VH-VL binders against ENHANCER OF AG-4 protein 2 (HUA2). Designs and how they scored, part 1

All scores and structures are predictions.

Target 1, 142 residues: ENHANCER OF AG-4 protein 2 (HUA2), of Arabidopsis thaliana (Mouse-ear cress) (q9xer9r771to912)
Amino acid sequence: EAAISRDAFEGMLETLSRTRESIGRATRLAIDCAKYGLASEVVELLIRKLESESHFHRKVDLFFLVDSITQHSHSQKGIAGASYVPTVQAALPRLLGAAAPPGTGASDNRRKCLKVLKLWLERKVFPESLLRRYIDDIRASG
Below, numbering starts at 1 at the first letter of every chain, in headers, positions and changes, except where a header shows other numbers; Kabat numbers aren't used for antibody chains.
F, E and O stand for the ipSAE by ESMFold2-Fast, ESMFold2 and OpenDDE, each averaged over both directions (binder to target, target to binder). V2 = 0.75 x the mean of E and O + 0.25 x the DockQ between their complexes.
[cut] stands for letters that were removed.
Atom coordinates printed by the task and the answers are left out, and those that the model quotes come from them; centres of patches stay.

## First folded at step 4 (VH-VL; framework fv_nepuvibart)

Design S01 (from N07 with light chain E55K)
Fold by ESMFold2-Fast, scan of step 4:
Structure S01 (fold): chain C 142 residues (1-142), chain A 125 residues (1-125), chain B 107 residues (1-107)
Amino acid sequence: as target 1 above (142 residues)
Amino acid sequence: QVQLVESGGGLVKPGGSLRLSCAASGFTFSDYYMSWIRQAPGKGLEWVSYISSSGSTIYYADSVKGRFTISRDNAKSSLYLQMNSLRAEDTAVYYCARESLTDEYNPWSGYFDYWGQGTLVTVSS
Amino acid sequence: DIQMTQSPSSLSASVGDRVTITCQASQDISNYLNWYQQKPGKAPKLLIYDASNLKTGVPSRFSGSGSGTDFTFTISGLQPEDIATYYCQQYDNLPLTFGGGTKVEIK
């Protein structure tokens, strides 16, 4: 059931680490959720988790998960697997606002988010004009 | 064990062409980003080009853009570099290198854990 | 492009010495810096990745430190087999760029 997949994904976010294994496991659960039409719900959970996270290091882990889900979705064939590209695109202002906040304490967050945006630009994951706007915004906030 | 073996280097006149090959063994080639890195005689290292694991994402250094083409054949575990309009400044040993998969997630790990022995390209009259 | 300035270009030291070489990036690259060893006539070998992580199988006498724009590579107790040219390399942004290299020779 859909609810079971959603609850499993939400639980994984509590113990998420930056290891390939941790992020890979969470990515597979997110893709499973998309098969039940829950891509928007998964992205909303990610936004809420990012906004409530107090540790800047953990915010980077969560944004790397967003990257993993997005790139996996971009490379997927079929409807369910590709659901995250448009859903994440719509959520970028909220995701980036939480993951790469302004201020001196978040310089590492901004650098890591900039690297992700540059890779998305090079891999043509999202429109160039949109990504360049976000890159400029984050650079200006440092 | 991991091995990368380059071939195809040689002597060519300015304006000529060469095709370099890199044969990979000892690992799942289709999982890795691959690069070509060159070194002019007595000089330092210069990154030339990379290609993603699937072949869909490619990038070139400005010095070779429009003249060189990187490609791969995952079924044959092989990487290629087609070099056209060669110049004297392209004279170098060309290395094939594998981008490492790290334990810690990052969207790209731009470090090279294994390199081939290199193949010499000499561009002169 | 990110310029990597490496110093010194060459040095001579005795077996057992502590050797340090430095690498400076033209802009902040966080910890996205690697160190390679190249022995004469051989391909480069990765020693250190992400500024300070030792590659498995590399002797513990090699270490790296630094972040941002200034990085240091150290050999604690130089051995004869350490005669080589050492290169730093950034991967914060494309194109990937290398330092000019530091040739380490034994007196």
Scores: ipSAE 0.395, ipTM 0.685, lowest interface PAE 1.2, mean pLDDT 89

Design S02 (from S01 with heavy chain T57D)
Fold by ESMFold2-Fast, scan of step 4:
Structure S02 (fold): chain C 142 residues (1-142), chain A 125 residues (1-125), chain B 107 residues (1-107)
Amino acid sequence: as target 1 above (142 residues)
Amino acid sequence: QVQLVESGGGLVKPGGSLRLSCAASGFTFSDYYMSWIRQAPGKGLEWVSYISSSGSDIYYADSVKGRFTISRDNAKSSLYLQMNSLRAEDTAVYYCARESLTDEYNPWSGYFDYWGQGTLVTVSS
Amino acid sequence: DIQMTQSPSSLSASVGDRVTITCQASQDISNYLNWYQQKPGKAPKLLIYDASNLKTGVPSRFSGSGSGTDFTFTISGLQPEDIATYYCQQYDNLPLTFGGGTKVEIK
């Protein structure tokens, strides 16, 4: 059920690591949540986790999970999983603000988030004008 | 055991065309980004092109953009490079290479853990 | 494009020697650098990834270090089978770029 899938995803965020296995498992759980109409709730959980995370390296791990979910969703036709593309697009200002904060301590975060945004630009995941605005914003914040 | 075998190289005149093939075995081909990397006789390595696991993301070096086309057939575990409008400076050994899947998630990973033995392309009148 | 400047272009050393090769990036690439070995007439082989990590099966005499713009590759106790050209390669940004190579010869 929906509640079980949501709880499983939330639990996965607590132990998320940058391994392909960890990110892959969390991505599959997110896709399962979308089948129950929970894509917006999953993205909100990701935003909250990113905003409350104190370790900058963990913020990168969480944003790589966002990338994994988004890429999977982008590759789908019109199935439930495809709902993450528009949901993530709407959440990008909050996701990027948390994942790539300003200041000298977050230079690696901004660099890695910029690489993801450039990749999304090249793969046409989101509108070019939107991605270029975020790229410029992040460059200006360092 | 991972194996990559290139074929299709040969002698061609300037302005001509060749199609290179790379046959992959010993791994799940559809899971990996693949690249073509070339080496002119007595010179260093030059990256030419990559293609994503699904084939949806493709990038070319500026030197070949508009003339070369990379493609793949996951059902046949094969990678291809269609080379048109060939020039003398395209003379090189062309290597097929697999982009490594590490334990770490990396959306832009670019290291090559396995290479084929290469196929020689000579462009000469 | 990120330019990779590799030095020296060639060197000659005796078996048992410690040999050092350097690679300099035109901009900060963090630790996104790999080292490859190419023996005469053969395809390149990956030795080191992410500046300092040995690929499984690579002898421990090979090591890498560095970050940012300056990187070093070392062979501790050169062996006859190490005659090869060694290349660094960055994967910080597209296009992927290689250093010019260092030819290692035995005296």
Scores: ipSAE 0.327, ipTM 0.619, lowest interface PAE 1.3, mean pLDDT 88

Design S03 (from S01 with heavy chain T57E)
Fold by ESMFold2-Fast, scan of step 4:
Structure S03 (fold): chain C 142 residues (1-142), chain A 125 residues (1-125), chain B 107 residues (1-107)
Amino acid sequence: as target 1 above (142 residues)
Amino acid sequence: QVQLVESGGGLVKPGGSLRLSCAASGFTFSDYYMSWIRQAPGKGLEWVSYISSSGSEIYYADSVKGRFTISRDNAKSSLYLQMNSLRAEDTAVYYCARESLTDEYNPWSGYFDYWGQGTLVTVSS
Amino acid sequence: DIQMTQSPSSLSASVGDRVTITCQASQDISNYLNWYQQKPGKAPKLLIYDASNLKTGVPSRFSGSGSGTDFTFTISGLQPEDIATYYCQQYDNLPLTFGGGTKVEIK
């Protein structure tokens, strides 16, 4: 069952689009994986997919999925879905480095990642000092 | 039938305070993000603030940040805007509006599918 | 903030005419743009969302196109009830911003 959920999630990443339906389906699969203790593996799959993705538009899609999973997890208090908040927090430098790369071709990526970080700041999803540092880092890279 | 009805507008002196209310009916209020949007007499539209369905996410335009507070009471299907330290440039018709989700994933906003009739706030000596 | 420049500020046309309004964003906003109609003394009404999607119940004579920084809104076959001010609005970034509006009048 665990292996099936993991494989389903990995397969979903190949066809992920920016629609709410696509991201919602992938988010539900990620939550299913958390039930089997696979939250760290899911986040590692996302990091590897982001780092290997050649299309900047698709990097944004993947980071929006990270946002969706994180927001869902943040709304949970002490149940399986809540495992993504600390796991994503630990992975943020790698996730942001891949999703919002430096350079002139990635200005849209940086803008969209900054929007997400600002919303996480307003919502208190992660510590304020940590989010402000990432915001400053991304601004400095463009 | 979706309906949004604003109230609480009126004449207030600079530096004064006013609280606007928006009464929602015809839909599950607790499922929707809500915004306040204003329009100065004879001028265009200016977005003021939004609040998420649960009330946990709030954002303000810089022009009102620190002076205005958006809030909601889902049990009463009501949206509020507490306006402090009012200035002449805050004179406007204030609309409450319901945010509908787009087909594309967007964690920060959507489109405004229903608006109230508006309530006039006049700030003058 | 993203500045939305809308043109023209006003226009007059005859019933049956094709009317085109443009909206330009100060930076790339992808397709995150909506169009609203505001009749005199009334609240705005959503016509088009995500640059080109017609809201259910809105007449097919209204259409939108564009992506990135340049967008157009078209009324094919202007009707008397279309007298209104039309606004574009971006939702790519906070704060949400509107264009200055285009007042459409019938000759």
Scores: ipSAE 0.361, ipTM 0.619, lowest interface PAE 1.1, mean pLDDT 89

Design S05 (from S01 with heavy chain S56E T57Y)
Fold by ESMFold2-Fast, scan of step 4:
Structure S05 (fold): chain C 142 residues (1-142), chain A 125 residues (1-125), chain B 107 residues (1-107)
Amino acid sequence: as target 1 above (142 residues)
Amino acid sequence: QVQLVESGGGLVKPGGSLRLSCAASGFTFSDYYMSWIRQAPGKGLEWVSYISSSGEYIYYADSVKGRFTISRDNAKSSLYLQMNSLRAEDTAVYYCARESLTDEYNPWSGYFDYWGQGTLVTVSS
Amino acid sequence: DIQMTQSPSSLSASVGDRVTITCQASQDISNYLNWYQQKPGKAPKLLIYDASNLKTGVPSRFSGSGSGTDFTFTISGLQPEDIATYYCQQYDNLPLTFGGGTKVEIK
């Protein structure tokens, strides 16, 4: 069951688009995975997919999925749903490094990731000092 | 048909209080971020406050922070704005507005696709 | 706060004219800009979102363009029913901010 849920999520990442429908379905599947104790595996799949993704717009789609999962988890604060907040927090350096790479070709990625980080700051999703550090790091990337 | 109907405006003295209400119909209210936007007589638009679909996330413009409180009741499909310590510069038509959901995912969806008729608040001695 | 500078503040044009309104952001807002129409005594109505996308049901004579800090709103072939004040609005960052408005009148 757990393996089936993990494989279904991994498959979903291959066809992920930026539509609310696509991200919403993937978010629901990630929450289902958390019910089987797979939150860390889901986040690791997202990291690996982001790090291997060659198309910059696809990196934004994947990071928006990270945002969707994180916001849903933060708003629930329940048993299964809350597990993504600490797991994503620990993974942020790798997630942001892949989603908002340095260089002129990734300026849109950095702007969109900055917008997400500012929103997380406003909503107190993660500690202020941590988010401000990542905001400064991305701005410094050029 | 989407409808937003504001009420609760009126004349109040400086330092007084008013509570505005917005009744929503024709859509699933609990899916949408909602905002209050105001317009002083003969002047432009000023965003006042938003509240997330669940009510968990709230933001205020600096001009009203600490004096105004936005809230919602999803079971009643209603949005509220409690206005305390009112000042002459708060005189405006107050609009209830629905923040649209775009087809593309954005963690912030920032355009107002439906607005109420507005309710006038006059702060005067 | 992001400042939205809109120009001109008012204009008068004839039916059939091309009307151009500009909006300038104090910092890069990508394409996170909307345009609204407000007729006298009425609530604003969304015309254009994300700088250039026409809302369903809005006449094709309305268009928007631009990105970054400089944006343009155009009415191609002004009609009498287009008499209104037009506002730009950014949603790149909180607080949300509007331009000062452009009042469009018929000569």
Scores: ipSAE 0.445, ipTM 0.740, lowest interface PAE 1.2, mean pLDDT 89

Design S06 (from S01 with heavy chain S56Y)
Fold by ESMFold2-Fast, scan of step 4:
Structure S06 (fold): chain C 142 residues (1-142), chain A 125 residues (1-125), chain B 107 residues (1-107)
Amino acid sequence: as target 1 above (142 residues)
Amino acid sequence: QVQLVESGGGLVKPGGSLRLSCAASGFTFSDYYMSWIRQAPGKGLEWVSYISSSGYTIYYADSVKGRFTISRDNAKSSLYLQMNSLRAEDTAVYYCARESLTDEYNPWSGYFDYWGQGTLVTVSS
Amino acid sequence: DIQMTQSPSSLSASVGDRVTITCQASQDISNYLNWYQQKPGKAPKLLIYDASNLKTGVPSRFSGSGSGTDFTFTISGLQPEDIATYYCQQYDNLPLTFGGGTKVEIK
């Protein structure tokens, strides 16, 4: 059930890598969690993990998972789309703040997050004005 | 075996229209992003457009945006490029290409592991 | 747009030679770079993806290296069938962009 799906997703975050297999498995678990009404909890787990992660490359992996969940949800227009698109939109300031922090050590993080935001803009995943604001904010922090 | 076969190229006057088709076989077409890539006579390769596996996500190069429309029919394993308001600068061999996913996650693209033979489009008065 | 500068534009070498061509990106593209071979009158063929990974079925004499902005493609022991134009291509950002190509001829 719900508790089992949440625990499975949380466990997957600990072993997440940048491979399509790893991100794909975590994405499927996130979609399953949405079926139990846990989209907000999943996004909160992602925010908490991003904020506590010490390795900058791991922050990119986690943000790529956010992208995977978001694009999968957007393209399917189903339960995941109803849950994750608005939930991720509301969480973007916290997700981006953690994934693309200021400072010289995080230039790669900011660059990769900018590419994801530009992709979301081109694919019309979120409102254009919102995405352009975040793009400008990240550029200003570098 | 993977095969991509283009058709629909030809001679057309400036301002005219053409529709290119690409017939795919030997793989599950509905699982792959597909692209059109062109090559002008004596020139290098230029990416034109891609379409996601479901058809939901589409992107165009600035040079063709507003004039070209990419589409697909997964039931027929076919990819299309509707070209309107053609210009002399659109003269090229047009290739249909399958976009394979990298082993590492990349949210913006993959690589082109199979290409068709190409179809020549000539825009001339 | 990310500019891909490829050099040299052409070269001539003998069978058995080691051939190296370079590709420079106008900005850091990590390892998101592919190499293609195009023989006269034919469609391009993927040789290397993600800067250094050899596509299954491609001869081991072809190799790639580099990251960030500087990349190299090498043919160790040039063969007659390697006469072709070689292209690098970045997929770090849209639009996808190709290098200008390097024409490899045998003396």
Scores: ipSAE 0.396, ipTM 0.653, lowest interface PAE 1.1, mean pLDDT 88

Design S07 (from S01 with heavy chain S54Y T57D)
Fold by ESMFold2-Fast, scan of step 4:
Structure S07 (fold): chain C 142 residues (1-142), chain A 125 residues (1-125), chain B 107 residues (1-107)
Amino acid sequence: as target 1 above (142 residues)
Amino acid sequence: QVQLVESGGGLVKPGGSLRLSCAASGFTFSDYYMSWIRQAPGKGLEWVSYISSYGSDIYYADSVKGRFTISRDNAKSSLYLQMNSLRAEDTAVYYCARESLTDEYNPWSGYFDYWGQGTLVTVSS
Amino acid sequence: DIQMTQSPSSLSASVGDRVTITCQASQDISNYLNWYQQKPGKAPKLLIYDASNLKTGVPSRFSGSGSGTDFTFTISGLQPEDIATYYCQQYDNLPLTFGGGTKVEIK
């Protein structure tokens, strides 16, 4: 059951696209995994996939999935879905380092990640000081 | 057929309260971000507030922050705006609007593809 | 807040004319700009999204262009049913902001 949910999520990452339906399906699988206490495993799968991804546009797709999971988790009153907020917070340096790498070829990645961070700031998803630091870090790496 | 129908507008005195409702039909209400947008008589459009499809991501224009509360009931396909401490400057037609869902994932607000016909709120002594 | 400056505030033109309305953002908003039409006594209607994309069902005489801070909305061959107020709106950042509107009248 739990293993089936984890395997389904891992398999979904291989075919993830930026379509709303693709990201929505993946988000639901991630929330289902959290019900079995697998939020940290899901975030580790995301980190590993993001770090191994060679195409910059696919890194954005994966980070948009992180946003989708995080926004959904932030909206949950129960503990199962809400577990992603602290788990993603702890993983942000690794997630952002992979999603918004330095260099000329990644300017679109940095722009899109910055926009997501600004939304998280406005929606109070994570502490303001933390988000402002990451915004500055990404700008400095450009 | 997508329909949005506002109700609850009326005449109130400064400092009073009103609750606006918007009844949605013809689409899966729980999939969409919803907004309230107002227009003072003879003036332009002013965005007031949005609420995400999950019901927890909420944002307010500074002019209404602390006085207005947006909420939704997905089971009833309804959007609400509780307006407290009303001021003369709040006099406007209030529209509910659906934020469009693109095929491509967009984590920020987009465009308003359907609007209700509006409900008039008049704040006057 | 991002200020949207729309010009002119009003214009009068003849049927068949080319009408151009401009919208300037106080900062770079990429292509995150929409155009709406509002007929007297009616709710606004979306015409153009993402600066240049025509909403399905909207006549091809309406078009939009621009990126960054400068945007234009054009009606090629003005028709009597185009009498309305037109608004631009940015969605690059919160709060969402609208231009002041342009009232289009026919001589």
Scores: ipSAE 0.304, ipTM 0.644, lowest interface PAE 1.4, mean pLDDT 88

Design S08 (from S01 with heavy chain S53Y S56D)
Fold by ESMFold2-Fast, scan of step 4:
Structure S08 (fold): chain C 142 residues (1-142), chain A 125 residues (1-125), chain B 107 residues (1-107)
Amino acid sequence: as target 1 above (142 residues)
Amino acid sequence: QVQLVESGGGLVKPGGSLRLSCAASGFTFSDYYMSWIRQAPGKGLEWVSYISYSGDTIYYADSVKGRFTISRDNAKSSLYLQMNSLRAEDTAVYYCARESLTDEYNPWSGYFDYWGQGTLVTVSS
Amino acid sequence: DIQMTQSPSSLSASVGDRVTITCQASQDISNYLNWYQQKPGKAPKLLIYDASNLKTGVPSRFSGSGSGTDFTFTISGLQPEDIATYYCQQYDNLPLTFGGGTKVEIK
């Protein structure tokens, strides 16, 4: 059942689009994976997909999925909240490094990732000092 | 059923002040980013300021920065614009507008799906 | 700031005509562009969001297309009630910016 959930999530990443429906379905699968103790594996799949993705617009789609999973987990609490909030926090350097790479060609990626970080700051999803550090890092990386 | 009603406009001399209000009804006001958008007589639309649903994130157009202050009271479903040091070029109809969520996933904002009727501010001697 | 340039500033057409308005962004804004209709003496009304999505309740004769820097708004069969000024607006970056508007008149 755990393997089925993991495989379903991995398959969903291949067809992920920026629609609320697509991101919502992938988010529900990720939350279900947390019930089987797979939150770290889900986040690692997201990191690997982000790092291997060649299209910058798809990197944004993947990071928006990270946002969706994180915010739903933060709001709903329970097993998903206890698993994903700390797991995503630990993975932020790798997630942001892949989603918001340096250089002029990635200015849109950095802009969109900054919007997400500012929202997390407003909603108190992660420690303020940590989020402000990443915001500064992304601004400096252009 | 969504309604936005502006008030507080009027005639004021250069250097004067006015406070605009926008009363929202028919939706959960605290879930939405809100903006002020103005239109000078016979001219186009100019975005003035926005405020996030919590009030923690605020942005101003350079033309009004340092003179205008946007604020909100979620308990009263009300949006405000305090306008100080008014200039002739601030003469405009001021619209209150709601930023809606998009069909695409967008964590910040969307499009202006509902607008108030507008309130006229005239700055002249 | 992202500059939005609309063309033409005004046009006159007959009922039933196809009307096309263009909007050009000074930099890539992906599909983060909306179109509004403003009738004389009234507040603007959203017609199209995210470049090509028709808002529920808006007649299907209105359509939008484009991405990046070049966008098009079309009325496929102009009706008398379509006399208005139309505005494009980007929301890719702050400050939010509008095009100068296109006034549509009937001959």
Scores: ipSAE 0.228, ipTM 0.597, lowest interface PAE 1.8, mean pLDDT 88

Design S09 (from S01 with heavy chain S54E S56Y)
Fold by ESMFold2-Fast, scan of step 4:
Structure S09 (fold): chain C 142 residues (1-142), chain A 125 residues (1-125), chain B 107 residues (1-107)
Amino acid sequence: as target 1 above (142 residues)
Amino acid sequence: QVQLVESGGGLVKPGGSLRLSCAASGFTFSDYYMSWIRQAPGKGLEWVSYISSEGYTIYYADSVKGRFTISRDNAKSSLYLQMNSLRAEDTAVYYCARESLTDEYNPWSGYFDYWGQGTLVTVSS
Amino acid sequence: DIQMTQSPSSLSASVGDRVTITCQASQDISNYLNWYQQKPGKAPKLLIYDASNLKTGVPSRFSGSGSGTDFTFTISGLQPEDIATYYCQQYDNLPLTFGGGTKVEIK
């Protein structure tokens, strides 16, 4: 069932859009994967999809999915709440490097990623020092 | 027509608990982010909490974090606010409000296009 | 937190007057600002969203302008039914914050 859940999530990424419905469905699939101990595999799929994505607006869609999964996980106690917070934390350099690249064409990406990082800072999702470092790094890029 | 009806307010002693409900009708409740906004007697508006359409994204004002819990039941078109460890400063009319957002995921919120009439919570000894 | 400073706290004007209320954000919020009207004993009602857009059904005498940190709400030709407290609200970032309100009364 683990394989089925992983394949369903991977398939959802191919058609992901920024709609609340699309991100909501993908978030539910990610939470289902966590029940089978697949949080690290889900995050790796997200990283690979972000790194291979050529359209900047779709990179934002993928990072908003990361936000949705992370905030859901942080808001819940227990195994589901524990699973994504540490795995996303470890993956942040790769996730942010892909979602908020340097350069003129990615200004909107950096702005939206900065807003997400500030929300995570205010919600205490990740250590303050880590989030402030990434905020400073992204601001320096544009 | 869009309607939001709050209930569950009342008089409670400091340290007590109260559960507020908001019954929604006239729209597809599961499509909307929802918020609780309060107003102390004679004072201004203070945003309390929001919950996304699916219930996955939740945020609280610092003044209520750890004490209040927002939740929703989309099948019943209902929004809830569980209020624990109540303080005198929590005395207010509590409004249920619908957030009008673009048809896009937004980790930050939007504007409140419809409000309920509110329910009074009085925390007094 | 983004602080919203609203002024004046109260004003008295005559029917037919032009009423102006200002709202200042402690940091740049682009155009992510809304205006609400609250009549005594009633729930707030959305009048203007995204700094300058009228909600459907709101009279054209109400208008909003501004961007960044400074915003203005105007009632052109005050009517008796406009007696209310008006609030600005930012949604650029969490927590959502409201201005302190401006009470509008008739002389």
Scores: ipSAE 0.251, ipTM 0.573, lowest interface PAE 1.8, mean pLDDT 87

Design S10 (from S01 with heavy chain S52T S53Y)
Fold by ESMFold2-Fast, scan of step 4:
Structure S10 (fold): chain C 142 residues (1-142), chain A 125 residues (1-125), chain B 107 residues (1-107)
Amino acid sequence: as target 1 above (142 residues)
Amino acid sequence: QVQLVESGGGLVKPGGSLRLSCAASGFTFSDYYMSWIRQAPGKGLEWVSYITYSGSTIYYADSVKGRFTISRDNAKSSLYLQMNSLRAEDTAVYYCARESLTDEYNPWSGYFDYWGQGTLVTVSS
Amino acid sequence: DIQMTQSPSSLSASVGDRVTITCQASQDISNYLNWYQQKPGKAPKLLIYDASNLKTGVPSRFSGSGSGTDFTFTISGLQPEDIATYYCQQYDNLPLTFGGGTKVEIK
């Protein structure tokens, strides 16, 4: 049952697009996975997909999915919804390293990731000092 | 039908304050991001501030940051802009605008599909 | 800030003409660009969103194209009611920014 939700989420990542419908469906599957205690596995799948992705525009799509899941979880009350906030926080160095790599070819990636980090800072999704450090690091890499 | 009606504009001296209101009707106000956009006489459009559907995220143009405060009351279907420390360069028609989400994911922004008729703010000595 | 440069600043054309307005972004904004029409003394009205999508109820003579940094707005058969100022607007990055506007008049 749990495996079915995990497999469905993994399959969804292969066809993920920037559309709100695509990201929304993937977000709902991620939330369902949290009900089975699989938030860490979902985040690990996202990390692996981001690290293996060769197309920079696809990295942005995946990071926008991370944003969607995180913001949905932050706005939710209860254990299942709250699972992604601490799990994503722990994964931020790997997620950001893959989504916003250094180099001139990735300037759009860094710009879009910075926008998400600033939103998280304003919404108080993660500790201010941690987010400011990542913002400074990404700004310095471009 | 969708309507946005602004009020609260007027003549004020530099350093003064005004509070603008926007009354929304014809749609579920709590589902939409809202913005204030201004236009100085004879000039182009300048975005001022936006607020997300829940009020959880707010952004300001650098020119108004620290002086203006955007807020909303979803129960009253109303948007507000508190303007303090007004300057001559704040003279403009202020529009309330509804922000629709695009088909593509963008965590805070879309297009302005409905605008109010505007309210004139004149800051003059 | 992303600067939007719009050209021409004004134009005069005859009824039935094809009118073209250009908008350039100072950096890549993908397709995150909208076009608005503003008649004198009135609020702006959305015509085109996401660079090329026509808003429901807007006449098909209006169209948009482009991606990245270069965008074009076209009126394929100018009508008298099209006299207005037209603005492009990017929403790829904050702050949201508008072009300077193009005033369209009939000869």
Scores: ipSAE 0.310, ipTM 0.615, lowest interface PAE 1.4, mean pLDDT 88

